# Designs tried in a protein design chat: VH-VL binders against Phosphoribosyl-dephospho-CoA transferase (mdcG). Part 22

Target 1, 226 residues: Phosphoribosyl-dephospho-CoA transferase (mdcG), of Bradyrhizobium diazoefficiens (q89xp2)
Amino acid sequence: MTSPCKHGDRPPGRHDLVFVSPAGWRAMLDARDDLAADSLLARWPKMRWPTIRRRALPHEATGVALGLPLPPSAGKKRVALLVEIDHVASVARPPSLQQARAYAPRNWWPTLDRLDGLALRHSVDARVYGSLAWQSLTGLDYVTGRSDLDVLFEFRSETDIDRFVADVAAIETSAPMRLDGELMSADGAAVNWREVHGGASELLVKSIERVVLLDRHQFISGATGS
Short names: E, the ipSAE of ESMFold2; O, the ipSAE of OpenDDE; V2, 0.75 times the mean of E and O plus 0.25 times the DockQ between their complexes.

## First folded at step 10 (VH-VL; framework fv_livmoniplimab)

Design j1 (from f1 with heavy chain D56K; at its last look DockQ between E and O 0.64; V2 from the best seeds 0.78)
Fold by OpenDDE, look of step 11:
Structure j1 (fold): chain C 226 residues (1-226), chain A 119 residues (1-119), chain B 107 residues (1-107)
Amino acid sequence: as target 1 above (226 residues)
Amino acid sequence: QVQLVQPGAEVRKPGASVKVSCKASGGTFDSYTISWVRQAPGQGLEWMGRIIPIWKIAKYAQKFQGRVTMTADTSTSTVYVELSSLRSEDTAVYYCARDSWEGYYMDVWGQGTLVTVSS
Amino acid sequence: DIQMTQSPSSLSASVGDRVTITCQASQDISNYLAWYQQKPGQAPKILIYDASNLQTGVPSRFSGSGSGTSFTLTISSLEPEDAATYYCQQYDNLPYTFGQGTKVEIK
């Protein structure tokens, strides 16, 4: 029974699930007249579904920036919200591949299982975001025939990233869906796995605070936090 | 099943500080909010504050602001509350509790730590 | 802060009796209310969440009702082991606040 990887202390990161207090929901919605008529948004706090942490926009100087993607049935609208830190009730990591599996199309299961096995072999913590994650969290239909699988790969210092992404690419060749996702370092900085696999010398690294171009070696070595 | 384990009773003098630990056993608490609640002898429950370990953010009740510090060590699945400038009125059983998944009600409680402040 | 007021502060009832405890909030908290049971020398235990949902493992003789500002905990048939102090708690907003408690004694 491999002890779940004790995730060390990490800063707030992209894709973190954020549960907002009832008062916080009221405050957010009251500040947004344009959202008042949306029945799904009205239902969201009642169902106690989470939001997702996002990067703050330049004009969002205070508070916690949150995202809420609506399902295809609701036009796939992405709602941007801002909440005071005191109204954050709880924070969770995105669902694991195992947790999300039951909510995925059956033809996705072999790919999910292969990715899960790969992550375990490489000491990578794999989480899902995007349509599959939201489908698993809400029970609403998010996944369509055109949906990709979005995976967050939290790697460690000992992870052979080049080999890992090569193996991910290999899995994709037999997958019924496109594999999208990010490699995330311990400090929360992330890069698209395809960019790494492509052999770029510089990588577009995204964190909750900023987007920067970093040397590939610097990113892989975890030097992004200094 | 997750259990929260707290230390035994603590005795302190007025003006001193006390740090009480809360360790999760049988699981992790990194995805949960932890609340601290105290209860003076023969009195009701008083919410002190909560910490979100994964972000290391805490919110304290106004009554304790400036004297209370909550911290979390995710590597050891332990949360701490420290109360400084202790007074006799701080004599109480201190409970840690896990908030629900959404971070609302408290569904798992520690056994409590009796902190006695006496001269 | 949201004030929670419980009534009564104490009661004594016989085994088999129906017991009712009320909790009033100073403002509308929707259904964001929990009920706890605390026995002497023990930590509180959750009984009811979201005003009316019975926590897993709690006997069915316990029930919660109410919304907005008025809430009720009911024990349909009091058992000897139900001797305890009961607390309501709101989680609509921080700081979380408790009622003053209701002590239930068995005659």
Scores: ipSAE 0.861, ipTM 0.937, lowest interface PAE 0.5, mean pLDDT 93
Fold by ESMFold2, look of step 11:
Structure j1 (fold): chain C 226 residues (1-226), chain A 119 residues (1-119), chain B 107 residues (1-107)
Amino acid sequence: as target 1 above (226 residues)
Amino acid sequence: QVQLVQPGAEVRKPGASVKVSCKASGGTFDSYTISWVRQAPGQGLEWMGRIIPIWKIAKYAQKFQGRVTMTADTSTSTVYVELSSLRSEDTAVYYCARDSWEGYYMDVWGQGTLVTVSS
Amino acid sequence: DIQMTQSPSSLSASVGDRVTITCQASQDISNYLAWYQQKPGQAPKILIYDASNLQTGVPSRFSGSGSGTSFTLTISSLEPEDAATYYCQQYDNLPYTFGQGTKVEIK
């Protein structure tokens, strides 16, 4: 039996970009004095910048849990937001490596190009999150000299994951930054690429709902229903 | 440059259902909200609802609640609207439209599908 | 639901005339309003978003203004190709709603 999930048909997950409706922003700013008082956060709806999907905290039983990472110049915080589902106006995938390249430091470009080429060869969809993603989305200065490159690698059931992570490791040996990337299966579950490269038989698997320890085969197969 | 491709026409009897497709050509739906808007002959535009394809969630205008279903197949970049229990007054052109990236206004429109409901 | 009311329902004007179409919202929608143009047999096309911003490729004779509950679309000098029906649409809150339309004819 094959998985019901296909590439491009993944469930809602971490790292999805979420645009909040004008009514949703108004409701949040009216209810949260801390948001309204912060000049950058008060501007967020006017700038039409998205937020990011995050795992809900235990006390957030209803609504859509969102995060808003502030740039280093504003204290380098993640602001927690919670909105009604009807205030989600649109959802987008994280920026692609190609989209983000123009916003990266020049000395990162060869690494980004190699990662993009690798992703194409393995039929992996490569996207960015973290500081480079937010620099790409806002034009604000998020990337510093100490920043990691955060890459989301969405692989398919037919992808040779072991070969892929070996090639990622080879690229990192000459990279000017640390690669802090996740491999994400079709069902939205993700692991750090280094755990897979290190040969671990059990992986720390993160999803929107939970964090669990699964064996390597359980992660690769992707879901109940396969 | 994305285009939204819809079938040109569909004919149905009263009481039947119709399912209209909308396929993205030259792009995907994985980062956009899709609205459905209909227009009866000689009448104005009527927003039916919208779907967020990547999350497969929809919101419908109250008038259509219970008769309309919107679905998405992101792997083929196609969304659908299905309207059941058709009546003659459902005769209209049915447009899909891709909303702006923020999901606010409709910046790319299909050319519409004429659905005719006749005995 | 936010009701959008356009005025007039139709008008007839000569080439070169200034044409003004109004749109009233049943509640404050800030500037979250778009204007669309629809010619016979065609899909609507976006003209203006956020009440006053021209979409790329729209002639500068089109302008939009207003905020809150009252909005206008102005065609500073009517051209023959501007004969169409114009719709406003709010996107402040779901469900999104359109005005009933304003048909503009050339005399």
Scores: ipSAE 0.795, ipTM 0.907, lowest interface PAE 0.8, mean pLDDT 89
ESMFold2, look of step 10: ipSAE 0.776; ipTM 0.900
ESMFold2 (binder alone), look of step 10: mean pLDDT 91; pTM 0.940
OpenDDE, look of step 10: ipSAE 0.839; ipTM 0.922
ESMFold2 (binder alone), look of step 11: mean pLDDT 91; pTM 0.940

Design j2 (from f1 with heavy chain D56G; at its last look DockQ between E and O 0.75; V2 from the best seeds 0.83)
Fold by ESMFold2, look of step 10:
Structure j2 (fold): chain C 226 residues (1-226), chain A 119 residues (1-119), chain B 107 residues (1-107)
Amino acid sequence: as target 1 above (226 residues)
Amino acid sequence: QVQLVQPGAEVRKPGASVKVSCKASGGTFDSYTISWVRQAPGQGLEWMGRIIPIWGIAKYAQKFQGRVTMTADTSTSTVYVELSSLRSEDTAVYYCARDSWEGYYMDVWGQGTLVTVSS
Amino acid sequence: DIQMTQSPSSLSASVGDRVTITCQASQDISNYLAWYQQKPGQAPKILIYDASNLQTGVPSRFSGSGSGTSFTLTISSLEPEDAATYYCQQYDNLPYTFGQGTKVEIK
């Protein structure tokens, strides 16, 4: 209905959590019999769990494209949703690493504590996405023995990224799981930590709008916020 | 223990505009929706609209459409409401409120800004 | 817009009395209703969310009930500090709307 505020805004980020209003859920379920028939999806609004932002499909010209990852017990699928913008009640960042800790397997805790300490030392904001995030958000069983730890590291321009990823690699050496971490700049552009640690000259940079190959210095330059 | 800090008072003449700030202290806004609610002297509460700060998107009550603008600066954890073409009936206390995490009810309120419109 | 109507507009009661305030919605809003307390010169304060859930730190003499279109706030035994104006608010659909308020005075 009105233009977004430009004053100090960051662009919409990948991994944004989106809460749908009661009216939005009702409209969606009324329009889609397949969703209304699914007992877990019918209860999602009552439980007040969020959804996640996704890239729109070609036929989704209007509205907000959302995803809803189901737990392994429900087939481990991702349900595609579409809502009107007026039915977005709230938008949140992913859970912090510290918030998610209580929901992780106990044998993950030393690794989570080391990552949290590392992030604190570098003034990096560490958040989770993927299975641990959804386990912490819902209390349902998403994490399995084969699950990755999906971490989002929001860094600052002064962060020594090369030292940071070297320390992440050291932590992974003793970890009971694979680390699937992303380094994200203030403008929402993200790259996998392994590409940076591996010394790749070109990086696969992800944002909500596109996935682009940039050379290493272009990513660093764009990540400084200037 | 997030607190919402607003200026105490603003005075304007009819026809002017006013911009009221609301700053989070002890927390941030970037995971919450912010509502603006006003209250004329001796009257009830009136919802003006809300903003989703990280997306910079606002929705306004129809009564204010065309006169109100809500903006956010997530880097300073501050939101603003601006009301233009002021009339004496716009004299009110203007509250910002942080909605619950899911964006439903208002669980943290600022202390309000008294905007007085008089010649 | 969903209209919220409170009753009564004001009341006067003695300390220890049971006080009941009602709120009617113009359409079914399930349990998507909050109650707020506002004392003179202060910002509103949340008391009840989801029609019946007591907010942390709110005295147990406050309770809420109802669903659909009819809702009730009850103060089981009125205390002097409960003199305030009480508002219901729906959050089923935008725009969010408040009732006109119920002023509670101590005799």
Scores: ipSAE 0.809, ipTM 0.918, lowest interface PAE 0.8, mean pLDDT 89
Fold by OpenDDE, look of step 10:
Structure j2 (fold): chain C 226 residues (1-226), chain A 119 residues (1-119), chain B 107 residues (1-107)
Amino acid sequence: as target 1 above (226 residues)
Amino acid sequence: QVQLVQPGAEVRKPGASVKVSCKASGGTFDSYTISWVRQAPGQGLEWMGRIIPIWGIAKYAQKFQGRVTMTADTSTSTVYVELSSLRSEDTAVYYCARDSWEGYYMDVWGQGTLVTVSS
Amino acid sequence: DIQMTQSPSSLSASVGDRVTITCQASQDISNYLAWYQQKPGQAPKILIYDASNLQTGVPSRFSGSGSGTSFTLTISSLEPEDAATYYCQQYDNLPYTFGQGTKVEIK
């Protein structure tokens, strides 16, 4: 049985990459007859590609809720999976901007580099999720001409959030793609950066556990509550 | 290149506890699973358990359930294993090892810590 | 738990000899098997992963084969520095388990 231990800096969060044990994959797929015919899903564990942590659905059984986004060529289907905690083999953060860069369209590179520089200046940890992340992780074609760049910005208590998002917005003005993404506090709570940039007094805060409206100041100060 | 550094030898009396550290240097640590493997003198390798630092969850071998605790400090890139109610048979070299990216096999090992349990 | 049975427990061979070590799993573990080398006073070092993939930096004289329940580590031409104890390990399921080890000595 997997024992909970003292967490580090943050709890399990959305967008975390989750690697599942071989036995776990078998168990997970065996429980899903509807997925038996999907050749890409059959290939997924063989290629040792990760899944992504997702919030559990209402009434979902106990376990670790995982998502598996299929590429556009496979209908862009999002497969919801559930695995026992004991079959979680490893967990990783989403790829960094640097890691994902090589897999991005060349016209995205200037924007990626600017965002990386911005993140560094503000001591923000920037990661990619969405289509670019999966393209980098699998080598499959996920990014299209309509794809957004999805970035997760993990900020610190000292981060000037208002200035940061203003700078992100400024970068977007010259970007060949739409910049989507979330500002994530240390406790794993996240808000769309555009909502923050819009100056809303209340923010839609998403975590692995819940979605709530929270006062802007409370979110920024890290007082999101447990 | 990531290296795992462990402390030197530890000596304990029966019934005591020992806590062994494993510090990663030269790379990221928080996104890797760390396994603990021990080896009694002249014996084979024994998997004790593993911890996923980023989530702070651990899985232990049944043999050590109730006596072992693995913890992680991601800020210092350090993982710990604590073994309580020590017995003479717990005398062994304790290794930390970084699991592969997927968390499968162990590709980087610490140098080991000799824990001696004696009266 | 998956039991790993390794054989032989020890062997002695001459430089240049072909050495073969076997590992048997109590159940089908596909190719989720690793081989490690451990020299006296040192930590184990991975040689092979996924039953047959040579770890970077490992001499080509080492090779792994097998799938399912039966696996083999082969040293095509034994070198003096190959004197060590070798272990197989399954990672199909937790708990991870090792073979008992095979001590290889040079004559």
Scores: ipSAE 0.895, ipTM 0.957, lowest interface PAE 0.4, mean pLDDT 94
ESMFold2 (binder alone), look of step 10: mean pLDDT 91; pTM 0.936

Design j3 (from f1 with heavy chain I57R; at its last look DockQ between E and O 0.70; V2 from the best seeds 0.76)
Fold by ESMFold2, look of step 10:
Structure j3 (fold): chain C 226 residues (1-226), chain A 119 residues (1-119), chain B 107 residues (1-107)
Amino acid sequence: as target 1 above (226 residues)
Amino acid sequence: QVQLVQPGAEVRKPGASVKVSCKASGGTFDSYTISWVRQAPGQGLEWMGRIIPIWDRAKYAQKFQGRVTMTADTSTSTVYVELSSLRSEDTAVYYCARDSWEGYYMDVWGQGTLVTVSS
Amino acid sequence: DIQMTQSPSSLSASVGDRVTITCQASQDISNYLAWYQQKPGQAPKILIYDASNLQTGVPSRFSGSGSGTSFTLTISSLEPEDAATYYCQQYDNLPYTFGQGTKVEIK
């Protein structure tokens, strides 16, 4: 389960966007008749849209586990994919808040602008996942009137996490949507921002490998000192 | 505008190793695959392999098995290729190139590093 | 490995001539082919991707066609600055491979 990483590099994470090679798509579609028959899924390799890294299931010991979320018009299904590492052509970070803004509903724009400003002040790299991310990546209609804003907050050693989440909470009080967000440490471990804001002594920490309960101070110290 | 900066030249004796750097200027490598391509004097282009920087994972062409190592340091936006057990036939210009966002073709090229292997 | 064979190895043509360069793949690569231009002492530059799509800033006299195993780069009216070596490259499957190159000279 261990993967080598160089000192100072961001370790692989759950939110990584993964582009599959032409040979990889061919192999996957040849093995999965259900994928080949779906008209929307047939567009995916043609449009060169990415997939998203997900946690592997127990029977997926070999390869790279990927997800492909379909838009609401297709029932909000998440298609599970598995590819060989040699068929990963490229890996990208999720879209930034700035990149995604143009694809968001206009009534979301003030909240996105406030989050951008907050992220800059705290040295946080703010990116989107979920419906807004996929709308910005594909141009398809993912965002609905009931959608959350899903934000990944990648913080750095200088970030005052407790102050940051308090400021996020303040922004949400006037937001037209629920803010569903994760704080991600340099190790790639992430927690829901509300757990931190709520003062929980133990946090549910998620990584590509597992989900564990950690002491708040362990997460905060590792996140700010690692 | 992203530029890929490489050293201009390196000289080595047969049997030595060389490590060539490729640094992004005006951008980063974090969301892109980096290819290495070499060109011997008067010869064509030869793909050596590629690295996915944020995973620090490389795949090499079979010809370079056991002799090449590619690494990434995303904190400095730098990728490296190291070629060991050098022979005179390894004399070439070594290019780094940033692949397209989906990792297919090479749309930004460094100006190359001339590695000369001579006795 | 997918072998890419270019033809001809070199050619000489006059300004204004139509120039064609071919590239044959050893197996079906769909449209996953790029063309590069390289001038002496310079790095290659991408001209065409996906067999027929012009890269931004490439003059419209360049065009690409083909799919499967046979591909063509065309310069509709040769200009002096087009003197260079041209390479095709497949990206259907690893390892990515280049053709051996076609040198284009101006008479």
Scores: ipSAE 0.722, ipTM 0.880, lowest interface PAE 1.3, mean pLDDT 88
Fold by OpenDDE, look of step 10:
Structure j3 (fold): chain C 226 residues (1-226), chain A 119 residues (1-119), chain B 107 residues (1-107)
Amino acid sequence: as target 1 above (226 residues)
Amino acid sequence: QVQLVQPGAEVRKPGASVKVSCKASGGTFDSYTISWVRQAPGQGLEWMGRIIPIWDRAKYAQKFQGRVTMTADTSTSTVYVELSSLRSEDTAVYYCARDSWEGYYMDVWGQGTLVTVSS
Amino acid sequence: DIQMTQSPSSLSASVGDRVTITCQASQDISNYLAWYQQKPGQAPKILIYDASNLQTGVPSRFSGSGSGTSFTLTISSLEPEDAATYYCQQYDNLPYTFGQGTKVEIK
């Protein structure tokens, strides 16, 4: 009796928000002398801000690889962290477009609303990552006049991906910002939406485990595990 | 408002296993951690472990390691705890609880399931 | 593991009395402490988080204070409905641990 495919379980993936225990934060910071003087990092656990799941670097020690992007005011540095799995306190999905909207520049609102409507029509779950997400999560200034809108589009097997990305491109024509983002399959594999829209036969597919070139049809059909 | 619903009382013999479910109603907990806490009759609260449903990762208290298994079904918004090799000392009310957003304290509790282990 | 010790184990007070319950941690847990109320036959209910933050919907007569290793739950004016067992819990590190509880009875 083949255990019914837990259809709803999203595998651990890139862009997941990761909350770390207080003890975990101490352990991470204690292991990094180079970070000891950073006042913002010292505040991070106190403010209970999350980190973001990243792909592990080659030869990186065992653990959960985390990223922490500092705001432009702090040099826009991306801090790479590693934590033991037992110190992960909770995991959350990135903010929805609706959740992040209040933290976006006002001139972004029409675009955000259009994208939200599009996602709903196509049964796509749209989340934000990048500068807007971190601005919404921390209240710190991450978005600048040069910032892109980074959107994660979680699509389903029934989603017309070609039509969807065409519509995203159409929205971008009137957007005050560049629309960046990824199409994510149910298994957590993701491709840049522009690559799909460009009609490439092979796609650069990113997952938490690897980066691979896959046939376009293989990616769309969900056959990313082979 | 999210509510956690648990089944009624369960009775088992020593050496048997019990599986208790915890279902979220009025919302989902796929982006939350779920803790299990038990309470023996007339005793205090004891943390058993927690599960991160979306990662299918659990951490157990050392006391229960080897006998406890926590699982999640995000499609049905249900979490399970299974305890094997039951003893009379395992007689308790078993609570599921949703951890806070950060996964620290427990802000929503199920009504509890009384598990009685008797010969 | 972090041990949490509550005092007293039980107390009896009159309506209107000020009630104080203490919790001591075996190590510094900063402000990562919660207080719960449990009435007979019911699940625990959170009252205080982060040592001093009142949970939404909890009466203002409840307050929490302390940091590091010593914490206090205070009921400024005891009400009949406050008869319950109270527990502290640390969440500085896994495993999460509770105090042994304090039973509050009304005279």
Scores: ipSAE 0.833, ipTM 0.926, lowest interface PAE 0.5, mean pLDDT 93
ESMFold2 (binder alone), look of step 10: mean pLDDT 91; pTM 0.937

